# Miniprotein binders against q6w4x9r395to579, part 21

Target 1, 185 residues: q6w4x9r395to579
Amino acid sequence: GHCSLEGGSFVTTFDARPYRFHGTCTYILLQSPQLPEDGALMAVYDKSGVSHSETSLVAVVYLSRQDKIVISQDEVVTNNGEAKWLPYKTRNITVFRQTSTHLQMATSFGLELVVQLRPIFQAYVTVGPQFRGQTRGLCGNFNGDTTDDFTTSMGIAEGTASLFVDSWRAGNCPAALERETDPCS

## First folded at step 3 (miniprotein)

Design H13
Fold by ESMFold2-Fast, scan of step 3:
Structure H13 (fold): chain B 185 residues (1-185), chain A 90 residues (1-90)
Amino acid sequence: as target 1 above (185 residues)
Amino acid sequence: MSLLDLIFLVEEAIYKNDPETFERVLREALETVSDPLDVAWIIKYALILARRLGNEEMVRRIVEIAVRYARESGNPRTVELIKEILEYFG
């Protein structure tokens, strides 16, 4: 299955449902029992260009009990807060430069991440068939049905991307994104 | 016109199968958007949306429009960014 984070703010789920995304938080992109040591893939978004209304992907994070690997748009790779020179290897994960404009994170557990550094920072997530029906997060549930791809962290299928996206917020959110002053009624 | 307004106009043009409106919006972006990445983003979004709608003729028309826009922009960074996006779409 393939999930993409493209054009700064666009996501295509594993079941090929496209949606537009606006946010400046860290979001859970992918959680699955197939990821070792309570692993999760996360996406960090921030303001894009001179527009106050637009957001873009600025970093991708793989977090487990052992590792916090951050790949950022400025081409810095860190693990547990320490900058790493490529190629960087752990027991199950290798991060390396695939091309002058692309980095790849290869794993032993069926997850592969490719990040495009230029011209626009973008991410492409590939998961093996063992993940089918066992994913949750912004990339959807990978069950072959696009109608429930907006399943929130509470297990509810939503008709709109906004509630779906908000349910997968992991942190690092400015107060303006909490929507407390303009709640849904 | 804001970048958000331009993106909504792009959505409308693609859903209506109107490449002439898309070209007009892209030319407007030359004057209102100062960041070449934001312009590249508009083109990338249009291509993604058209392809997901299964409209390969629209993808082709957007590519042609983007190539003309890149040549007319006079900005080498914009040309480079658009070229990379179009290579990705094959």
Scores: ipSAE 0.000, ipTM 0.113, lowest interface PAE 17.2, mean pLDDT 69
Fold by OpenDDE base, second read of step 4:
Structure H13 (fold): chain B 185 residues (1-185), chain A 90 residues (1-90)
Amino acid sequence: as target 1 above (185 residues)
Amino acid sequence: MSLLDLIFLVEEAIYKNDPETFERVLREALETVSDPLDVAWIIKYALILARRLGNEEMVRRIVEIAVRYARESGNPRTVELIKEILEYFG
C-alpha cells in the first residue's frame, strides 16, 4: 500500500483516495497493530503562508515506546530530541539519505518512508501486504474500499475529510479545512 | 508513470520473486525518470524490500542488475551511488 502526502496538503490514501485538507496540527498518518511497540507514523503541518489555505507538511514523526524519530523540512533528523547523523540506525529502523533531496526511513517490520525535502516537503508511506485492512489514520484503512477511508478514530465513517482529519489530531489544534479532489486532477 | 507507480511495480516483482519483471520495470524507470539518481533510489528500495522479505536470491539478482546498470550508465555519480548501495547490501 502506498500513501502520499504531496503538494503541501494533498493526501492519497492507501486505497488511492485523494483528498486535501488544511490544518496546522500533528496528525496520525498510520496506526496499526503491525507496528511494534505501539508505533505510529505522524505528520506535522504548519502554516506556509498568510491564508488558512496555505498550509504544508513540515515534518514526519515516527513514534513508538522506544523511539521518536523526527524528519523535518530542514533536513534535521532527531530521535528522542537528539540530533542524529545519517545514516542512523536503531534496532529495527534505519534513516539514511537516498539522494540529495530524498531521505528514507527503512524498517524491518514492513513500513517504509520516503521523504522528499525539496522543492516541496513531501512524504511517501509504503506498507507491506500484512498491513492490509489493519491500518488507521489519514492514510486510511488499506482494505481496497475507498468509500470507507474517512473512518474516524472512533470508527465512524465520514463522508467528508474535515471531521475525519480532525479525529486524527495528535494535539489541540484548530479544525481543518477540507477540499475533495478529483483523482484526475 | 509516477515514482509511486514504479515502486508498486517493483514491489509486485519482488513479491512474486520475478527478477525479470523487476529489470523490465527498472528499464522503464530509466525512460520515465528525469533524474538517474531516482533509478538508483528505486534499486535501493528494492533491495531493502527484498531483504526485509528474506528473499536473498532476489537481493542477489537485484545487485547483479544494479552492477550491470552502473556499467551501462557510465555516469560517475550513478556509479558512485551504486557502489554505496552495494556497500550497504552486498
Scores: ipSAE 0.012, ipTM 0.217, lowest interface PAE 8.8, mean pLDDT 87

Design H14
Fold by ESMFold2-Fast, scan of step 3:
Structure H14 (fold): chain B 185 residues (1-185), chain A 90 residues (1-90)
Amino acid sequence: as target 1 above (185 residues)
Amino acid sequence: MSLLDLIFLVEEAIYKNDPETFERVLREALETVSDPRDVAFIIKLALRYARILGNEEMVRRIVEIAVRYARESGNPRTVEWIKEILELFG
């Protein structure tokens, strides 16, 4: 299965459902029992200075009990807060420069991540067949049915992307849906 | 074929700015994958790169290929996914 994070805030799930959102937080992209040591892939979004987008992907994070690998749009790779020269290898994960514009994170557990650094920071996630029906997060549940791709962290299928995305916030940053606008004020 | 191989095939074909080679590579990639979700992914990736490059002719050709593929697939799920991609990226 393939999931992508493109442009400002465009996402296509493992079941090929495309959607767009507005948010400035770290979001859980992929959680699965197939990931070792309670691993999770996360995406960091922030305000964009480009007129065609209000928010954009600025970093991708792989977090487990052993590792916190951060790949940022500035071409900096860290693990547990320490900058690493590429190629960087751990027991189960290798991060390397595939081309002048692409970094790859390869793993031994069926997860691959490719990040495009230029001209636009984008990420592509590939998971093996063992992940089928066993994923949760922004990339969807990978069950072959797009009607429930907006399943929240509480297991509720939503009709809109905003409630779905907000349910997958990580950390203590403001929720996109906490903003209340009074059109009469 | 790995995700990286798919990305390089699509990117290389588009950057060559050769519509004939691009169409051939795209068709070969679509023939290689049997999962409709991977087909949708390839089409979406091609559209996104063509738009980043500002290549209107390439966008038109990709839309044509996507519509033809959906029509010939006989799979209502494939038709739905292609329609959603074209609405966002087409």
Scores: ipSAE 0.011, ipTM 0.378, lowest interface PAE 9.3, mean pLDDT 73

Design H2
Fold by ESMFold2-Fast, scan of step 3:
Structure H2 (fold): chain B 185 residues (1-185), chain A 90 residues (1-90)
Amino acid sequence: as target 1 above (185 residues)
Amino acid sequence: MSLEDLIKLVEEAIRKNDPLTFEIVLRFALRYVSDPEDVARIIKTALELARELGNEEMVRRIVEIAVRYARESGNPETVELIKEILREFG
């Protein structure tokens, strides 16, 4: 299955349900018992003045008992807070430059992440067939039925994206608008 | 984010009573802080709230997460503070 985070604020679930995202927090993209060591994939969104949306993807995070891998739009890769030179390899995960504009995180457990760095930071998540019906988060439940793709963290299927998105907040939510240092006003 | 913001997120996740979501949020909060006292406060707040809600399964899972965090950290100060908290929640 394939889930995409594109154009700063658009998400397409594993069951191909598109929706638009508005928010400036860290959100759970994917959690599954198929991810080893309590793994989860998360997305960080922030305010943007340069995209067609009010918010944009700024980093993707893979968190497990062993690793906190952060891939940011500034082409910085960290694990557990330490910057890493690419290619970077752990026991089951390799992060490398796939092309001049794309980084890839390949795993031994059926998860692949590709991030587009330029011209717009975007992410593409691919999972193997073992994940079918066993995923939760912004990427949906991967059960072949789009009508329940907005299943909240409480297990309730919503008809609209707003409550669904809010239910998957994981942290890093600003209490007030942070000072912006971007050249665009 | 401040420590108070992280505590609020953990409390919200526990009140939702979704085992998988609260575990991910708690683990995220613990990795966001490095100060042993902050780690201890997050764990203690989570355990106290789960106990107040009468959710013994959630208390057990939080204890499990705390024990694993202590082992992963390798910091003697963090380990000692966590052990003190866990003695209360046996």
Scores: ipSAE 0.000, ipTM 0.216, lowest interface PAE 12.7, mean pLDDT 71

Design H3
Fold by OpenDDE base, second read of step 4:
Structure H3 (fold): chain B 185 residues (1-185), chain A 90 residues (1-90)
Amino acid sequence: as target 1 above (185 residues)
Amino acid sequence: MSLEDLIKLVEEAIRKNDPEYFEWVLRLALIRVSDPEDVARIIKTALELARELGNELMVYRIVFIAVRYARESGNPETVELIKEILREFG
């Protein structure tokens, strides 16, 4: 399964469903029992301009009971708050520079992450077949059905992205928008 | 994802009337198909719906993307099919 976070506000789920949202929060991208130690992949979005539609991905976070690995747009990799030099290796995670503009997080448990640093901070998540039907978050449920990708954290299928995305917030943040609203509306 | 699924996504994007989102979705749809006939069908369906909805700006956007795609495809069959579609909507 391949999930992508592109263009600052565009997401393609594991089931290849595309959607757009504008939010300034940390969101759960991927949660699965297949991730060891209660692991989860999260995305940090922030305001990149003056309008509500000017939001962008600024960091990706892998959080488990053992690690908190942050890959930021500033090319800084931290684990549990400490800056790490690349290549950085833990027990089952390796972060290294793939290209001049790309970092990669490789794991022993079927999760791969590629982060494009420039010109736009983007992320590409790959999971193995063992994750089929066992994923939750903004990347969807990886079950081959695009119609139920907008399943909230509470198990409710939404028709729009905004409520879906909001349900996967990892903090107290403003509500996400699918697009900029007309100020005259 | 089937061709029909891709078409539905494109149609949905048109109905949302979000140009940036639409352009992104259309590009994604086109790169996910390899058959020139499928490419043509996506573009034609998009044009028809945009015209039906009276969204002329969207029509122009579709035309622009189609022309660019044709140019970049390097496939003569794709080019001819797209040209044919555009002539019908010209």
Scores: ipSAE 0.359, ipTM 0.726, lowest interface PAE 1.2, mean pLDDT 93
Fold by ESMFold2-Fast, scan of step 3:
Structure H3 (fold): chain B 185 residues (1-185), chain A 90 residues (1-90)
Amino acid sequence: as target 1 above (185 residues)
Amino acid sequence: MSLEDLIKLVEEAIRKNDPEYFEWVLRLALIRVSDPEDVARIIKTALELARELGNELMVYRIVFIAVRYARESGNPETVELIKEILREFG
């Protein structure tokens, strides 16, 4: 299965359901029992330009009990807060420059991540067949049925992207549903 | 089916608001036309109707299908027309 984060704020789930959201938070992109050491893939969104209504992907994070690998739009790769030279290898994960504009994170457990650095920061997630029906997060549940792709962190299938996205926040940040309506309110 | 028939089928699928059925119908319509102008017309009509209905998720669905069609298309005119349309909606 393939999940993509493109054009700054567009997401396509593993079951090919597309949606967009406006948010400035870290969101859980993928959780699965197939990920070792309670691993999770996360996406960081922040403001794009001077308009507060537009948001874009600024970093992708792989977090487990042992590692916090951050790949940011400024081409810095860190693990547990320390900058790393590429190629960077751990026991099960290798981060390397695939092309002049792309970085890849390859794993031994069936997860691949490719990030495009330029002209727009965007991410592509590929998971092996062992993940089928065993994923949760912004990338959906990978069960071949798009009608339940907006399953919240509480296990409820929603009809709207905003409620779905907000349920997968991984931080103390504003809700994706919330907009600044009046600068002088 | 004529182009007019395909456009009507796509419009009906959008109003039905069934994402799986809609994707099947739109992909079928795009495969059945060969002229770049016909492809562009189907995509633009679909996007305009979804916008009119206030169906944000359907707009993004159409954008995704259009981007994928452009990437898989070997016709530079078709790619150019789709990119122009998507700048208005993306």
Scores: ipSAE 0.000, ipTM 0.091, lowest interface PAE 21.6, mean pLDDT 71

Design H4
Fold by OpenDDE base, second read of step 4:
Structure H4 (fold): chain B 185 residues (1-185), chain A 90 residues (1-90)
Amino acid sequence: as target 1 above (185 residues)
Amino acid sequence: MSLEDLIKLVEEAIRKNDPEYFEWVLRLALIRVSDPEDVARIIKTALELARELGNREMVLEIVWIALRYAIESGNPETVELIKEILREFG
């Protein structure tokens, strides 16, 4: 399964469903029993401009009971708050520079992350077949059905992205928008 | 994802009336098909729906994307099919 976070506000789920949102929060991208130590992949979005539609991905975070690995737009990689030199290796995670503009997080448990640093901070998540039907978060449920990808953290299928995205917030943040609202509306 | 699924995604994007989002979705759809006829079908369906909805801006956007795709594809068959479609909507 391939999930992508592109263009600052565009997401393609594991089931290849595209959607757009504008939010400035940390969101759960991927949660699964297949991730060891209660692991989860998260995305940090922030304002990139003055309008509500000017939002962008600024960091990706892998959080488990053992690690908190942050890959930020400034190319700094930290684990549990400490800056790490690349390549950096833990028990089952390796972070290294793939290209001049790409970092990669490789794991032994079927999760791969590629982060494009420039010109736009973007992320590409790949999971193995063992994750089928066992994922939740902004990347969807990886069950081959695009119609139920907007399943909230409470297990409710939403018709729009905004409520879906909001349900996966990892903090207290403003509500997400699907698109820029007309100031005259 | 089937061709029909891709078409549905494109149609949904048109109905949302978000040109930026639509461009992204259409691009994604087009790169997921290899058959020139399938490309043509996606573009034609998009144009038809946009026209039906009276969304002239979207029609123009689709035309622009289709032209760019034709140029970038380098496939003569694709180019001809797209030209044919655009002539019908021109």
Scores: ipSAE 0.393, ipTM 0.746, lowest interface PAE 1.2, mean pLDDT 93
Fold by ESMFold2-Fast, scan of step 3:
Structure H4 (fold): chain B 185 residues (1-185), chain A 90 residues (1-90)
Amino acid sequence: as target 1 above (185 residues)
Amino acid sequence: MSLEDLIKLVEEAIRKNDPEYFEWVLRLALIRVSDPEDVARIIKTALELARELGNREMVLEIVWIALRYAIESGNPETVELIKEILREFG
């Protein structure tokens, strides 16, 4: 399955449902029992430098009981608060420079992250088939049905993105605003 | 959406000259198709249009998106078709 965070505030879920939101918080992107040590992938959004009415992705975080790997738009990679030179390896995770503008985080447990650094900070998440029907968060539930991709942290399927996004906040932040953008219209 | 609908969306996004929007639309189109031939047609159409418009930066962006999709797909047929297209634009 493939999930993408693009163009500042656009998200496409593992079941290919596109949506966008306006938010300035850390959000749970992917949580799954398939991730070791209570692992979770998180996305950090902040106000866009171009306009205060817009928000954009500024960092991606992989958090587990052992690691807190942060990949930020300023091209700094840290683990547990310590800056790391690339390639950086742990037991199960390798972070390396894939191209001059892209970093990759490869794992032994079926999760892969590619981060575009320039010209726009963007993230792309790939998960193996073992994650099917076993994911929660902004990337959806990966069950092959887009109608329930907006399943909140309480297990309720919503018809709109705003309540869905707010349910996956990782902190006490302002409520996200749903912004409809439909390239098919 | 049909393949023709997806191709039209990609062409409209390229002509809009909004790199963020275009990248999102192209990626959306690619993930919505399963057939390697359909993937190849979308990528080739996007590259041809960007080249015709003289937008070198967009050509390079499409090349990157195509290479990345090939790696993520894990499908040897898709990889080979993308390689063949990219040779023409390399």
Scores: ipSAE 0.000, ipTM 0.094, lowest interface PAE 19.8, mean pLDDT 70

Design H5
Fold by ESMFold2-Fast, scan of step 3:
Structure H5 (fold): chain B 185 residues (1-185), chain A 90 residues (1-90)
Amino acid sequence: as target 1 above (185 residues)
Amino acid sequence: MSLEDLIKLVEEAIRKNDPLTFEIVLRFALRYVSDPEDVARIIKTALELARELGNELMVYRIVFIAVRYARESGNPETVELIKEILREFG
């Protein structure tokens, strides 16, 4: 399955449900029992440099008991707070420059992340079939049904993106203002 | 949102000639559809409109997005349809 974070604040879940949000926080993108060492993939959103009304992706974080890998829009990669030169390899994770404008994090456990650095910072998450029905977070539950992709951190399926997004905030940040592309809203 | 709604959204973004907006909208539309024929129709419509407007940079960016989508999709039918379209554009 594929999940994408594009154009600053647009998200498309593993079951292809699109939505947009206006929050500025760290959010859990993907949490799963299939990730080793209590691993989770997270996204950091902040205000656009030239416009305070827009939010944009500024970093992607892979966190486990052993690693805290941060890939930022400034093309800096750190692990546990220390800057790393690419290619950077651990036992199960390799971060490398895929093209002049893209970095890739490849893993041995069925998770792949590609980040576009230019012209705008964007992220693409790919998971293997073993993750089907076993994911939680902004990327949805990967069960083949788009109607329950807005399942909150408490296990409740919501009809709107705003409650869903707010439930996946990692830490103490202000609640997001969410607006869907809907003719009735 | 229907396929026709997505196509209209892509066309409007391209006509605005705002490279950031059109790229966002096109990538969004491609992720919203799952049918290979729908993907092909969106890409072909975007390329034809950008060519009609004489915007070579926009054509290039759409080609890049299409190639990336084909690589990520892993669907042989989608890959072949995109290859067919891209042969016409270059």
Scores: ipSAE 0.000, ipTM 0.080, lowest interface PAE 21.6, mean pLDDT 70

Design H6
Fold by ESMFold2-Fast, scan of step 3:
Structure H6 (fold): chain B 185 residues (1-185), chain A 90 residues (1-90)
Amino acid sequence: as target 1 above (185 residues)
Amino acid sequence: MSLEDLIKLVEEAIRKNDPLTFEIVLRFALRYVSDPEDVARIIKTALELARELGNREMVLEIVWIALRYAIESGNPETVELIKEILREFG
């Protein structure tokens, strides 16, 4: 399965359901029992320009009990807070420059991440078939049915993206804003 | 957004004591300002607050972000101000 984070604020789930959201937080992209050491893939969104309504992807994070790998739009890669020269290799993860504009994080456990650095910071997540029906987060549940891709962290299928996205916040951030509901725009 | 608003965002991110959030908020704030003195104030405020919280790892990450920004800016005044701040923190 393939999940994409494109154009700053657009997401396409593993079951190919597209949506857009506005948020300034760290969000869980992917949690699965298939990820070792309680691993999770996360996306960091921040404000773009001067508009409170516009947000964009600024970093992707792989977090486990062993590693905190951060790939930022500034082309910086850190693990556990320390900057790393590429190619960077651990026992199960290798981060390297795939092309002049793309970084790749390859793993031994069926997860692959490709990050486009220019012209717009974007991320592409690929998971092997062992992840089918075993994923949670912004990338959806990978069960072959798009109607339940907005399943919240509490297991409830929502009809709208905003409630779904807010349920996957990883920090104590404010809820995602909708343009039509902001009184001070 | 004013400098005061940006400083408040950075302070909130640091007080959360979540290194993923503060790195991104700090980088955003630095990208929003072009005046070297505004850049210096944001970095100094972040470093002072992280030190107050006793989070050495966060202090080191802020130092690294500041150095990266100085290199990327290509502005000698920004480089000088950042170096002066970093001397005060070790």
Scores: ipSAE 0.000, ipTM 0.096, lowest interface PAE 19.3, mean pLDDT 70

Design H7
Fold by ESMFold2-Fast, scan of step 3:
Structure H7 (fold): chain B 185 residues (1-185), chain A 90 residues (1-90)
Amino acid sequence: as target 1 above (185 residues)
Amino acid sequence: MSLEDLIKLVEEAIRKNDPETFERVLREALETVSDPLDVAWIIKYALILARRLGNEEMVRRIVEIAVRYARESGNPETVELIKEILREFG
């Protein structure tokens, strides 16, 4: 299954349901029991002048009990707050430069992430068949039916994207990058 | 009419597999939005759906519509966004 985050705040779910949202927080893209060590893929959205939307993607984060891998629009890759040289390898994850404008995070557990750095920061998520019907978050539930793709963190199917998106906010608002790039407040 | 509503109309037209109706609906959707990002999004969604359905003839027609729209728009941002999308679809 493929999920994409493109141009401003456009998202296409694993079941190909498109939507656009407005928000400036860290959001859960993908949670699944298939991800090891309580892993989750997250997206950071912030105020931006680089797109027509008032918000845009500024970083993608893979967080587990042992790793916090951040890939940001300024082309910096960190793990647990430390900048890493590419290719960067852990036991289960490799981050490398796929092309001059694209980074890839490959994993041993059926998740792949491709990040376009230029001209516009965008992300593409691929999951293997073991994830079918076992995903939750902004990328949808991957069950082959688009009618329930707006299922909130409380398990309720909503008719609009706004309530769906708000339900997937991570508990660390304001966004982590806002705190890291704003040295005082 | 929201972007989501427009994409739903495009999806319905693609699934009906009538090239003349689909081309009309896609053009009307593109004319309804003026934001280059919304234009790019509609085109990309149409291409993804047509390819997922295994309809290579429809992919080709969408590419032709996108190229024509880019040429007619005269907007450098729209042209660049469409070129980026088309690189993915050949």
Scores: ipSAE 0.000, ipTM 0.187, lowest interface PAE 14.1, mean pLDDT 71

Design H8
Fold by ESMFold2-Fast, scan of step 3:
Structure H8 (fold): chain B 185 residues (1-185), chain A 90 residues (1-90)
Amino acid sequence: as target 1 above (185 residues)
Amino acid sequence: MSLEDLIKLVEEAIRKNDPETFERVLREALETVSDPRDVAFIIKLALRYARILGNEEMVRRIVEIAVRYARESGNPETVELIKEILREFG
């Protein structure tokens, strides 16, 4: 299954449901019991004044009990707060420069992340078939049915993206809808 | 106009779901950039947005514009980058 974060604010879930959101926070992109050491993939969005949207992806984070790997749009890779030179390898994870503009995080547990650094920071998530029906977060539940892809962190299926996205915030940030809402909408 | 400004115009044109306006905006954007990487990125972004919105006619029109632009540019780097994008998107 493939999930993509593109054009600053567009997301396509593992079940191929597209949506757009407007938020400036850290969001849970993928949680699964298939990830070792309570692992989770997260996406950091911030506001951009000179952007095709008011919000843009600025970093992707892989967090577990052992590691906090941050890949930022500034081409800096850190683990547990320390800058790492590429290629960077742990027991189960290797981060390396795939091309002059792309970094890849390869894992032994069926998760792969590719980030486009330039000209716009974008992320592409690939998971193996063992993740089917076992994912939670912005990338959806990977059950082959798009009608429940907006399942919130509380397990409620929503009809709109705004409540779904806000439920997956990982920090004390204003709600996406409130921050980016057009007063006339 | 910056690359980010051009991206915003292309995204807005795609969201309006008007193929004629979209083609005009995309052609104008490609005309204002000369860096092969910026050209490639705009084409790739347009294809991804059209695919996300499920608009197969727009995907076809973007491919036609990309092929024509590559042929007219005469720049080998631009031609190669566009070929790579079209292999990924079909």
Scores: ipSAE 0.000, ipTM 0.125, lowest interface PAE 17.1, mean pLDDT 70

